VH-VL binders against b7j9k3. Designs and how they scored, part 29

Target 1, 255 residues: b7j9k3
Amino acid sequence: MTTEPGDRAWVLHHYPYGDTSLIVELFTRTQGRLGVLAKGARRARSALARIEAGRPLWVRWLGRGELPVLAQAEELGPFLPLNPLQNLSLFYVNELLLRLTQRRDPFPDLFQVYEETIDALCSEPGEGWYLRRFERRLLENLGWAPDLAHCAECGRSPDAASSEHWLYQAAHGVFCRAHAPDAAVAIEAAALVWLRGAMQTRSMPVWNSSLRRCLEQELLVHLGGRPLESRRLLTAYLRRTQPAMTIQKREEHSE
Short names: E, the ipSAE of ESMFold2; O, the ipSAE of OpenDDE; V2, 0.75 times the mean of E and O plus 0.25 times the DockQ between their complexes.

## First folded at step 12 (VH-VL; framework fv_tislelizumab)

Design j1 (at its last look DockQ between E and O 0.01; V2 from the best seeds 0.00; counts 0 for: pae E 18.8 > 2, placed apart)
Fold by OpenDDE, look of step 12:
Structure j1 (fold): chain C 255 residues (1-255), chain A 121 residues (1-121), chain B 107 residues (1-107)
Amino acid sequence: as target 1 above (255 residues)
Amino acid sequence: QVQLQESGPGLVKPSETLSLTCTVSGGSISDYYVHWIRQPPGKGLEWIGVIYYSGSTNYNPSLKSRVTISKDTSKNQVSLKLSSVTAADTAVYYCARVDSRGSYLYAFDIWGQGTTVTVSS
Amino acid sequence: DIVMTQSPDSLAVSLGERATINCKSSQYVSDYVAWYQQKPGQPPKLLINDASNRATGVPDRFSGSGYGTDFTLTISSLQAEDVAVYYCQQYWSTPYTFGQGTKLEIK
């Protein structure tokens, strides 16, 4: 069997295979999502015990089949203990990749965004903008991102300097007020401009709910109407830790 | 505290235009989404439409051709116009607030007391 | 439009007993559901938003649960002042829609 050159990888998920092995779903830079068979990983004192989500690895594998054998796994950084929110966030982004990507379909740009997202969830726990960025980049890389720059009917473009609300409709994109569809999510023009941009800065807190709804609806289309368990859990956690009495910071408008 | 109050004619003739005003006190309409909801006698609630703080509007498709919502910031008022009314438009009309920056996102946390509108010849 | 269907249409519960009202959406709406209480001659009052978040000032005997398409409002111990019509509402997408209402009475 031909030895592959190896790659930087993150563990998305693993599950038992027989008495002593694991099937491991990896997200790699050059191979995309990669399933590998980790032989003996379940044995006591296995060198493969480092196979955990949230830890970057250097991996090598043998074979070109659907499940090549994991030949080498080396940690590229220390394991960082994650709090429940961080764990749920990681679970969420991993589940998105597992559900929406195909094996052996590389997305180097998305891989970078994935790493940045993990870094952000560790450094800025409780924030959501980096998850929105990941969601949007995922959709873009998969070729599913709708055009946010133009009204789908008239071609008018949202103006970031305007506080005007636009209408977002999953699978169809955005509509100006004059061409609002029957079912849509309202979202500020500036939020759309942010969402279609590089998203190098955090979004305005007042946009958080609208952005989340828009992207959730968009992703749901591609999930075949089957929602994510991770999202349910994450939402439930946030409700418990951020009760209704929490008031968002008021944004000043210069309309 | 923020309060909403609906006002307008309680009686409107068929085919005429229903005009209501929602007056907001204790806060600025520029800070909120103001929704209109109606409730026919003995029936449930129907969402009519919304005006966002930006002035943009969104209407129920079932009423879109007849509904106009506008606001006057100088008076801190939101207006509802419903044209070509019929008996089916007889209802208690409410204006309600959504504070997109508050604790209850997209939920109607403050309502007016409602105003009864009867369509009759 | 998303249809919100409540069950039952009417409910009679003894004082101190649990009251349960269900709401089903015709499609996935995540947790974007609110519950309202309406007493005669009054506007609706917000009880729950985001399916399970109790509004300020609402007694702890009121609770909401659900995610996706099935939602529940529970009153753990019915009080006399809880006699009202209750409505669920989705704000997943426009047009916003309400359930048909559930009339809660004391048995």
Scores: ipSAE 0.581, ipTM 0.849, lowest interface PAE 1.4, mean pLDDT 91
Fold by ESMFold2, look of step 12:
Structure j1 (fold): chain C 255 residues (1-255), chain A 121 residues (1-121), chain B 107 residues (1-107)
Amino acid sequence: as target 1 above (255 residues)
Amino acid sequence: QVQLQESGPGLVKPSETLSLTCTVSGGSISDYYVHWIRQPPGKGLEWIGVIYYSGSTNYNPSLKSRVTISKDTSKNQVSLKLSSVTAADTAVYYCARVDSRGSYLYAFDIWGQGTTVTVSS
Amino acid sequence: DIVMTQSPDSLAVSLGERATINCKSSQYVSDYVAWYQQKPGQPPKLLINDASNRATGVPDRFSGSGYGTDFTLTISSLQAEDVAVYYCQQYWSTPYTFGQGTKLEIK
């Protein structure tokens, strides 16, 4: 076996393994998600960089089995202190990847979006429009994103200039008002147009709450009824720190 | 102000080992990834390898069997050794920095002045 | 290895005119491309990182663009001090590789 070249990666999660080691879940640029064994990572003066989420790494691993050994881990950039909302947002993005992607399934475009999400997370004030973009791009990369360009029944297209609300049904797509089933969530036409585009904004969109609800329902279809702990914590944090939003989000999810 | 400076013998005999040192001033090699790059006369640039701040290395596969990069944190120095040299190894050798704390992704924002190495009998 | 191919190999441009240098990678490199300027007897100097991000202290007349495999360095109004060899470099995967260089001269 020849030594692999290095790769850029992000730590998604880690947990103890044995007395001195960690199991580390990485999101890598070229190989997608990897689980690796970081031998001796819990010893004082480990040769590996500190293994924690939110740090970009240059990594090299050895072995082709289910759990290769982490041979190198070097920091690629500074770790900036994140406020609590930023940390919860990062935990959420990482939990989505851990739950919805398979190991060794490359997603180079999603990797770029992940890095853009981290950049926005570090630079933007509190609300997470960049989380809506990440959620949508994740669904697109996994092949689960619905067609948003046309009503699933009649083919009519949403118009961003219209004040008309559309209906979003998880796993089934979008419907104009005339054709939606009764189990659908209202969403602004402008939000649907935003989801089809580059998903860029300078401020929190007025329809961000509608987007969050629709994307949450879509993701839940694929989570197999196991809720995200990070989603619960993020929602609880937002209720405490942003009371104006609490009225719209009263639903609790927990095991 | 961070500066990198290469040093070492300018003339090396064939089959011997080329040994160079990159000395960093105004900063700590613990904060950087230090790379070696070479440029043969009248030709382009070739990446040799990198040493990460932890001491781990990554080498160009074309040179991997002959190259060793190491560091001495106490002297704030990075060393390059290239064994079994031939005339093809004649080049200007540069060390260069990637600031692991910066926003650049592996772009070399500070280079040494370079040191010319000639392989000749 | 990812091959970076620059065009042209040599370019002569009148003072105050626009100079354009192209770089094509043999594989997808996202926007992980840098541009360097090298004057005779000097080390390379970073101009652009991440395909389009101008490095600190680099004049506004230098700009970069591109994504995927096709990249461009543009000097909007050539000045005498811009005479140099220019290199693109990918840092998507190791070994990191440079283009063969483009020699820019004043016409």
Scores: ipSAE 0.000, ipTM 0.397, lowest interface PAE 18.8, mean pLDDT 82
ESMFold2 (binder alone), look of step 12: mean pLDDT 92; pTM 0.945

Design j2 (at its last look DockQ between E and O 0.02; V2 from the best seeds 0.00; counts 0 for: pae O 11.8 > 2, placed apart)
Fold by ESMFold2, look of step 12:
Structure j2 (fold): chain C 255 residues (1-255), chain A 121 residues (1-121), chain B 107 residues (1-107)
Amino acid sequence: as target 1 above (255 residues)
Amino acid sequence: QVQLQESGPGLVKPSETLSLTCTVSGGSISDYYVHWIRQPPGKGLEWIGVIYYSGSTNYNPSLKSRVTISKDTSKNQVSLKLSSVTAADTAVYYCARVDSRGSYLWAFDIWGQGTTVTVSS
Amino acid sequence: DIVMTQSPDSLAVSLGERATINCKSSQYVSDYVAWYQQKPGQPPKLLINDASNRATGVPDRFSGSGYGTDFTLTISSLQAEDVAVYYCQQYWSTPYTFGQGTKLEIK
């Protein structure tokens, strides 16, 4: 078996294989997504660290085939128990990677964004701006991000200082007010400029609803019209646990 | 309390232009997306289009060649013009708002009482 | 255009009983669905947004559920004042579209 150098990784998903083993999908710093066989990982005396999402690991694997054997898995940080919302948000970002990336396709800048996303979801209440940033960076890394700097018809650029609405059409880009397409949704010019930049803020942007709808529509194009299970669960959780707080925040801001 | 009120002629001749005005009181159209929806007698609801607070518009493709929605912020009014009308355009016409200051609410939370327009030769 | 299909077209329910109205979209709309009540001679009134969020001032006997393509409006204990036509509406993508309506009557 050929050995690979070790790498920093996160568990995206795992499922049982045979009586004592797991198949594990990892997101690694240097190799992108990697499927591995964790032999004996379900035994009580396994030498491998506990394999679960939300923990950084140092991993090493053996073999260069389609399913190398996980030789080493060492925890790189303390266990941080996640509440249900944090778990669902993590499941969502992990499902995006599982559905939209190929194994052995490195994305080092997306890996950094993934780690920043995990840090932010632990610190921010509710579904936050960091999910929008992850969604946009994922589309960029996969070559699917539309040009947000120019109207698809006339080439005019959105101005962050303007209060103007632009129109977003999934798979087709953005349009200024003069070139409204038949099917589109409104998005603030400032939101388009934010999506082109670092996409970092200390609080939820006032245009998060526009971002959420536009990015969900864009991602669905590439998911083949098959929605994410994690998104359904996350949405159901938010509706059942915090509907009054979500409504109250919007009305209080507007008064 | 925000209120919307439609106004305009109730009878329009075929081939003419239908003109309606939505007047907003208790709030500012600078904060709203204003939609027009119509309901033919005994039938369901049809979305006509929207004007965003920025002045951008989006229209139902079935009506796009004949419809113009515009606004006058100083009068707190939104106007609907529908050209070349036929009997099929007979309906109750509603204006409705979405409060753009909310980040999670996209539905029509306030409707006008509606105005009946009859197109008759 | 996204077609919203309601079922049944009409129903009659005894006072105090549960009424259930279904709405199916012709394509995925996430949870971007609203429900409206329209009484005779009145404009539509918002009941539910985002599939399950009850609008302010709407009695708690009204509830909504669903995600993706299948949506349900439930009235847990029918009252006489609930006689109306009910519409679902998607706002996932323009043109926004409404279901054909469901007429609710007292049995």
Scores: ipSAE 0.396, ipTM 0.764, lowest interface PAE 4.0, mean pLDDT 85
Fold by OpenDDE, look of step 12:
Parts: sequence; C-alpha cells; structure tokens
Structure j2 (fold): chain C 255 residues (1-255), chain A 121 residues (1-121), chain B 107 residues (1-107)
Amino acid sequence: as target 1 above (255 residues)
Amino acid sequence: QVQLQESGPGLVKPSETLSLTCTVSGGSISDYYVHWIRQPPGKGLEWIGVIYYSGSTNYNPSLKSRVTISKDTSKNQVSLKLSSVTAADTAVYYCARVDSRGSYLWAFDIWGQGTTVTVSS
Amino acid sequence: DIVMTQSPDSLAVSLGERATINCKSSQYVSDYVAWYQQKPGQPPKLLINDASNRATGVPDRFSGSGYGTDFTLTISSLQAEDVAVYYCQQYWSTPYTFGQGTKLEIK
C-alpha cells in the first residue's frame, strides 16, 4: 500500500459509510479536495470522532484510489466556537468547494485564501468582504473569473476615482454605462477595482450588495443554475438580521 | 464592401521601427475596432493589439513596450508601429476588423491580405 | 494568457467524411471562441464565431460547438476545398490568443 505524505487539511463535510466508517471530504493544500474513508470513525470513543468542519488537521492516507483510507488525523487546532452566522458562512464556503472543485485538483493559493477566510469569519463576524474575496479567488483559481479591468465592448477601464457605475454581467464581465447590456448588475467603478485587485483590505459596505449580486450570479453560472443551500440559508439569516433595503435602492437608481 | 489593406516596408533593419498602415475602404474606421495580428513564417497567429472606437488601445503584454497603434480618421487608416525589431518580428502582418455595430463582436470577420515584413540586416 | 490548445495538430480525412478538430482553453472563455480557415498565401477566414455561430457565407457543413473550455469544429462532409489550416481563437480576454493550428488534409 502506497503511503501518501501528510498534508494540512480542513474538513469540508463528512457522512456515514456503513456502520462504523465515515467518508470525509477534505480540502488539502497539496491534493485539493480529497475524499477519504475514515474507518472506525463512528465507533464509540473513536479518536476520529473529532472530525468536524472548521477544524484543521494533519492527515495521512493510504492508497491511490478514489477514496483512500485515512491513516492518520491529528488536530492542528481546537474546535472553533462558531455562532450561527459564522457556521453558515463556513457552510457556504465549504459547499462552494464541494460543488465547484474536483477531487485531487490542488489549489495551494486558494487553500491559503480558504484559511484566511475562516480566520476572517471568526474575527470579523457579520462582514461579507472576505466571502466576496473567497468567491473571486475561487473563480480565479478555477479559471472562471471574467475580466473586470475592461469594458467588454470598448475596452475602457473603470476608474476608482470616479463615481461612475458600471454594469456586471455574469459570464461576460463588465460594461461601461455606454455599452450596458439589457441584463446586468450595477456596480461602482471603485468596487470593480477592489474586486479585481488583491482584496487585502475591507470593501466599502455600500458595495456589499452589488458585490454579492455580481458574484452570486457568476457562481450560479458554474453551479448549473442550481443554487446553494448554504446561500439560501445565509441570505435568509442576513435578511432577518440586516435590513438590506437601503443599498438596493441606490443601485437601481444608478442603472 | 469593406476591405482592409496593409501597407509598409517589406524590409526593416534590426533595432529599427516597423511602421505599417491599414487602409480601410468601403467603410469607416470609426465603426470598427481594428486589430493587428501577425504570423511568423510557418507558425501560428499572434495578436498584437487593438484600437477601440474610443481611440483607446490595448496591446499584447508581450509586445506592449514596443507597440503603438493609432488611427487617422481623415485618411481612414490605422497605423502600427513596432520598435526595436529583431528577426523574431519577421512575419506576415494582418489588420483585421471587429464590427462594433454587429451582433457578434470580437471575431475578426474581415482581414487584410497581409503584408510581409522581414527583419534583416 | 489563455492558452488555446488544438488537437490534433494534423488530420487526414477522406473526402465526404467527417472531420473533427478540438480546441481546449486553459481557462473558462464561455462561448467567446472563433474558428478560422487559412489557406496558403491567404489571410484567415472566419468560419465560426461565438463557438457555434456560422459566419456569413460559410457552408452548412461547417459547425462549431462547445462552451467553457472545450470546443469543437466539425466538417460534416469534407470537400476538396476544405484543405487548410484551421485555428481556434478566444476573445474572452486580452491578449486574444489562437490555437497552434490544425492542418487538415485529404486522405
């Protein structure tokens, strides 16, 4: 049996396999998404019983098949006491990875962003900028990110110093106002500049709605029009806790 | 019918500047995005750059430092300048249009016949 | 840069038979793909735009398909005049890039 080298991993999801085992979906640095069979994980007092989402592990596995056997799992940190919003955010990020990545397709940069995202959701609960960052980086890593630097019609670039609104269209990129398509999301030029940049700083709250809409539509394209359950839940939660109505009205007038 | 025609010197010395002109007839360059594409002998196609309706330009990053595209609407011409040429710049140079008014943008539907440029001492 | 990779590099097909050329993009390019035919001493001629739209004047035997990263040019019944080099091209983002070309010959 070929023993693979160890790797840092995060648990994305697990589900029962037989009476005593679990299938565990991991996100690893070097292997990308990795499914493993955790034998005996369902047994009483199993050392593997601590396999939960939101916890970093050091893992080793045996075999080269689709579901190698989990040979070793060491905790690299404690369970995070997540509140409902944080849990939903984690669920959302994990679901994106589960739905949009293939197993054994490594994204080391995305892995780093993933960890940073988890850190951010823990340290800055209620913020959305880190989710938008994750979404964009996910799209970029998958090679699905549209060009945000140029109008798809005339090649003009958004100017962050301007208060001009641009139009975002999923799967097509951005358009200046003069070349706006019939169906698009209005977004400030500065927001576009932020979105296409390093996103090392927090976005302006006024951009949150437009950024969310843009990236949601973009991701939906790649999800085959099947929305995420996590997004549904997260949106519902945010609607209850944050009145979104004021920002949407501003965007509609800018179209 | 719209036609594009490239013109310029067929021979350029190394380190000099290649200058080409694309003359458009049967239509106005103001209606088109004019692109430059080149093809080295026996090789594939390389996109050089574009001049948009607005007059803005976009260049291939690999050539950006050496390329200048401009237009003269009065003459209905688009110009390409490529500085500091080497043997690697030997190619057939094409200008091609994208009709900004069309339903299907960005594909090159009309090409010039191309002009051969050889870089040699 | 987005890399467009064609396959095969060369293809020999009998007259009247189907010719298939594939093109793969290194990144998602939606349907922003064009196909060109180039004969010796001539500029490229547009065959297909937006991955599947046949350009004006192009015979019905030419068709394009694909979305995302995988694209295909099909000639349903090869004719003698179809001998040429074929190129795919993405115009999803600059710099626009072409495939390396596929030489199509009669078997």
Scores: ipSAE 0.006, ipTM 0.516, lowest interface PAE 11.8, mean pLDDT 89
ESMFold2 (binder alone), look of step 12: mean pLDDT 92; pTM 0.949

Design j3 (at its last look DockQ between E and O 0.60; V2 from the best seeds 0.59)
Fold by ESMFold2, look of step 12:
Structure j3 (fold): chain C 255 residues (1-255), chain A 121 residues (1-121), chain B 107 residues (1-107)
Amino acid sequence: as target 1 above (255 residues)
Amino acid sequence: QVQLQESGPGLVKPSETLSLTCTVSGGSISDYYVHWIRQPPGKGLEWIGVIYYSGYTNYNPSLKSRVTISKDTSKNQVSLKLSSVTAADTAVYYCARVDSRGSYLEAFDIWGQGTTVTVSS
Amino acid sequence: DIVMTQSPDSLAVSLGERATINCKSSQYVSDYVAWYQQKPGQPPKLLINDASNRATGVPDRFSGSGYGTDFTLTISSLQAEDVAVYYCQQYWSTPYTFGQGTKLEIK
């Protein structure tokens, strides 16, 4: 832990540059997303810490241009290996930031949520609730999250104790039964209330499929209709390894 | 085994209201989303609408002004009413289930046998 | 409305051979696609949900794949009992829509 000026950061992605260097996309606490040139990072004797996603770093950079030079990179805390599901989840979270944020646009609240998301994916692999929370918090920080507290037409509020279903229309918000728009999908009132809260769940909510569909639709509007490769890969992995989420226990017996 | 069975009149005159019932046996409609789907002769399938276990309904916009789906929990039944019918409403009508306890949403895992409705006069 | 377009409209395959049916959506539907089998005089039967998840009791020779807009149903070794019409269906957004169907026949 150095006491010199610098910033806390995470690696989102990196690319080879020239023979010995990397271009690195960082998510920093104070500057948001930042592209840097890591000179000599691929040399056998580099002074920079290992540049890879999922490693928290203390970084310093120099320069006034679009691509400052990474002057220092030090590991903050231990790096633990991630299993394939954890890696795909991290890839997904990082791709969302790469596709939806601009360099030098600070999001301190989102930075905190990002760190909480990394902690959760390390501690609770296979639980999807933290991905739903990250998706919602990302939309909120970018100013794209619709008001979930009120029907977009009449102002009526969903109630978690209600067994009602509501309609979710990406880019337009939520609607009570009386004000159904075209091309919307049903979602449980309890799911809408969960999205408005702290989104702290030990296990996946019963209404997870509704959450996944609604949040994916919202994100897709802002991705310009171009879905994420990471989501395709993550979904394919989950179908191969966790198909039980799509098949229920059958308890009925009939004559 | 959960079974769904449609019933109702097979012949309906134009401008009248088509009324069908889906009876569920071997399970409870309180646990299910019940959908109605129709298939015109020699053609594909058209989704009509759904009633959720909560009583909330959602309808195909093309039919929304003419359709009502309701349920009677005491009889374990779901009803379809389609008003002001025309020859274009001639089809086999199916009810189908989604188990609300599942995570696959509107994939219909159990279908009724279907009932043929002809609109003519 | 999201249009689901199947190809081919009709397919003839020898017993024991692989049959492949394609379904394309007019819009992105993620993996919210189901496949149904319908035999003459019978209701549709669910084969696949969420693009690739085989429903309970469906033989292993049926498999689904795809994501986004392009989906495939595969029968790895055709049996006589597999002669039917096959439909894809999206449940990404209302109204939920079906493909026009693919008639599978024995050569």
Scores: ipSAE 0.635, ipTM 0.825, lowest interface PAE 1.7, mean pLDDT 86
Fold by OpenDDE, look of step 12:
Structure j3 (fold): chain C 255 residues (1-255), chain A 121 residues (1-121), chain B 107 residues (1-107)
Amino acid sequence: as target 1 above (255 residues)
Amino acid sequence: QVQLQESGPGLVKPSETLSLTCTVSGGSISDYYVHWIRQPPGKGLEWIGVIYYSGYTNYNPSLKSRVTISKDTSKNQVSLKLSSVTAADTAVYYCARVDSRGSYLEAFDIWGQGTTVTVSS
Amino acid sequence: DIVMTQSPDSLAVSLGERATINCKSSQYVSDYVAWYQQKPGQPPKLLINDASNRATGVPDRFSGSGYGTDFTLTISSLQAEDVAVYYCQQYWSTPYTFGQGTKLEIK
């Protein structure tokens, strides 16, 4: 059994395997999603007991099979306690990877985006732009991202300087007003330009609903029409905690 | 407080064009998506179309060929035109708003009182 | 078009009792569902948005639930003023569509 080189990894999920072991789904830089068998991880005082989501690890594994044995796991940073929103965000991101990526398919760029997303959810709780960024980058890395630079019919490009709305249709991309399909999500040109770009800056709040809808619809196609539980929970949490304040503030200013 | 009010002729002849106006007070139409919805007597609600703050319009495919929605920002008004009307277009017509200022609220939170339009010879 | 189907078409409930109205979408609409109350001669009034978020000024007895394709409006304790027609609506994709309505009466 050849020992694989070590790799930086994040725990996406783990579940019991027998009485004393865990199967651990890892997201690694060089191997992509990697399932490992953590033998004895459920034993009392196991060094592997600290395997949990939201922690970066250095890992080594033995074997080339579908489920190699975890040989080494070292913490690369402290555990950071997450609030409910942060936990839900992490859960959502992890579930996307679990559902949409295949094991042993590396995405080094996506791995970096993943880490940046984790950092953002810790430093900017309540924001959603970094999740949209992750969603878009995930789609891009998987080769599923539609072209946002051109109308699918005429090739016209959205202009960020314009206040024009374009139409987004899952799997098909974007359409200018002249070629709008009957069923689509309206989205500002500037939002499309942001979405197709590096997304290093936060999106405008006014784009939030459109961006969410566009990316949700796109992801749903690849999820086989089976939505994520994490998204349901996250969306519910966000919409319950944020809208009430916005509506009240607007009403007060309108009076 | 923001209010919407529909106005227009209550009677339109068949084949003519129905013209309605939604006047917004207490707020700017530039901040809203303004929708038109109609309700035939004793029936449910039908979405007609919308005009966005950018001027973008989207219409119900079932009415697309006959519907035009426009706005006049100087008057803070949104207009609906429905051409080639028939008896089937008899309904109470509502305008309703969706706030575009970053709210999660995408439902119709403010409605006009509605205006009745009867198509008859 | 996304079809919104309400059930039942009509409902009679005793005062103080629970009223439940269901709405099913023909396809996935996430939580982009609203509920409206309409009384005779009045426009619809927003009760619930985003499937479960109570609109401002709406009494606590009104609640919404659901995600995906199945949605429910619940009135925990029916009051006399709750007699109306109720509509669900999706705003997931255009054209926006409404349920056929549920007439709620006092038994």
Scores: ipSAE 0.544, ipTM 0.842, lowest interface PAE 1.4, mean pLDDT 91
ESMFold2 (binder alone), look of step 12: mean pLDDT 91; pTM 0.941

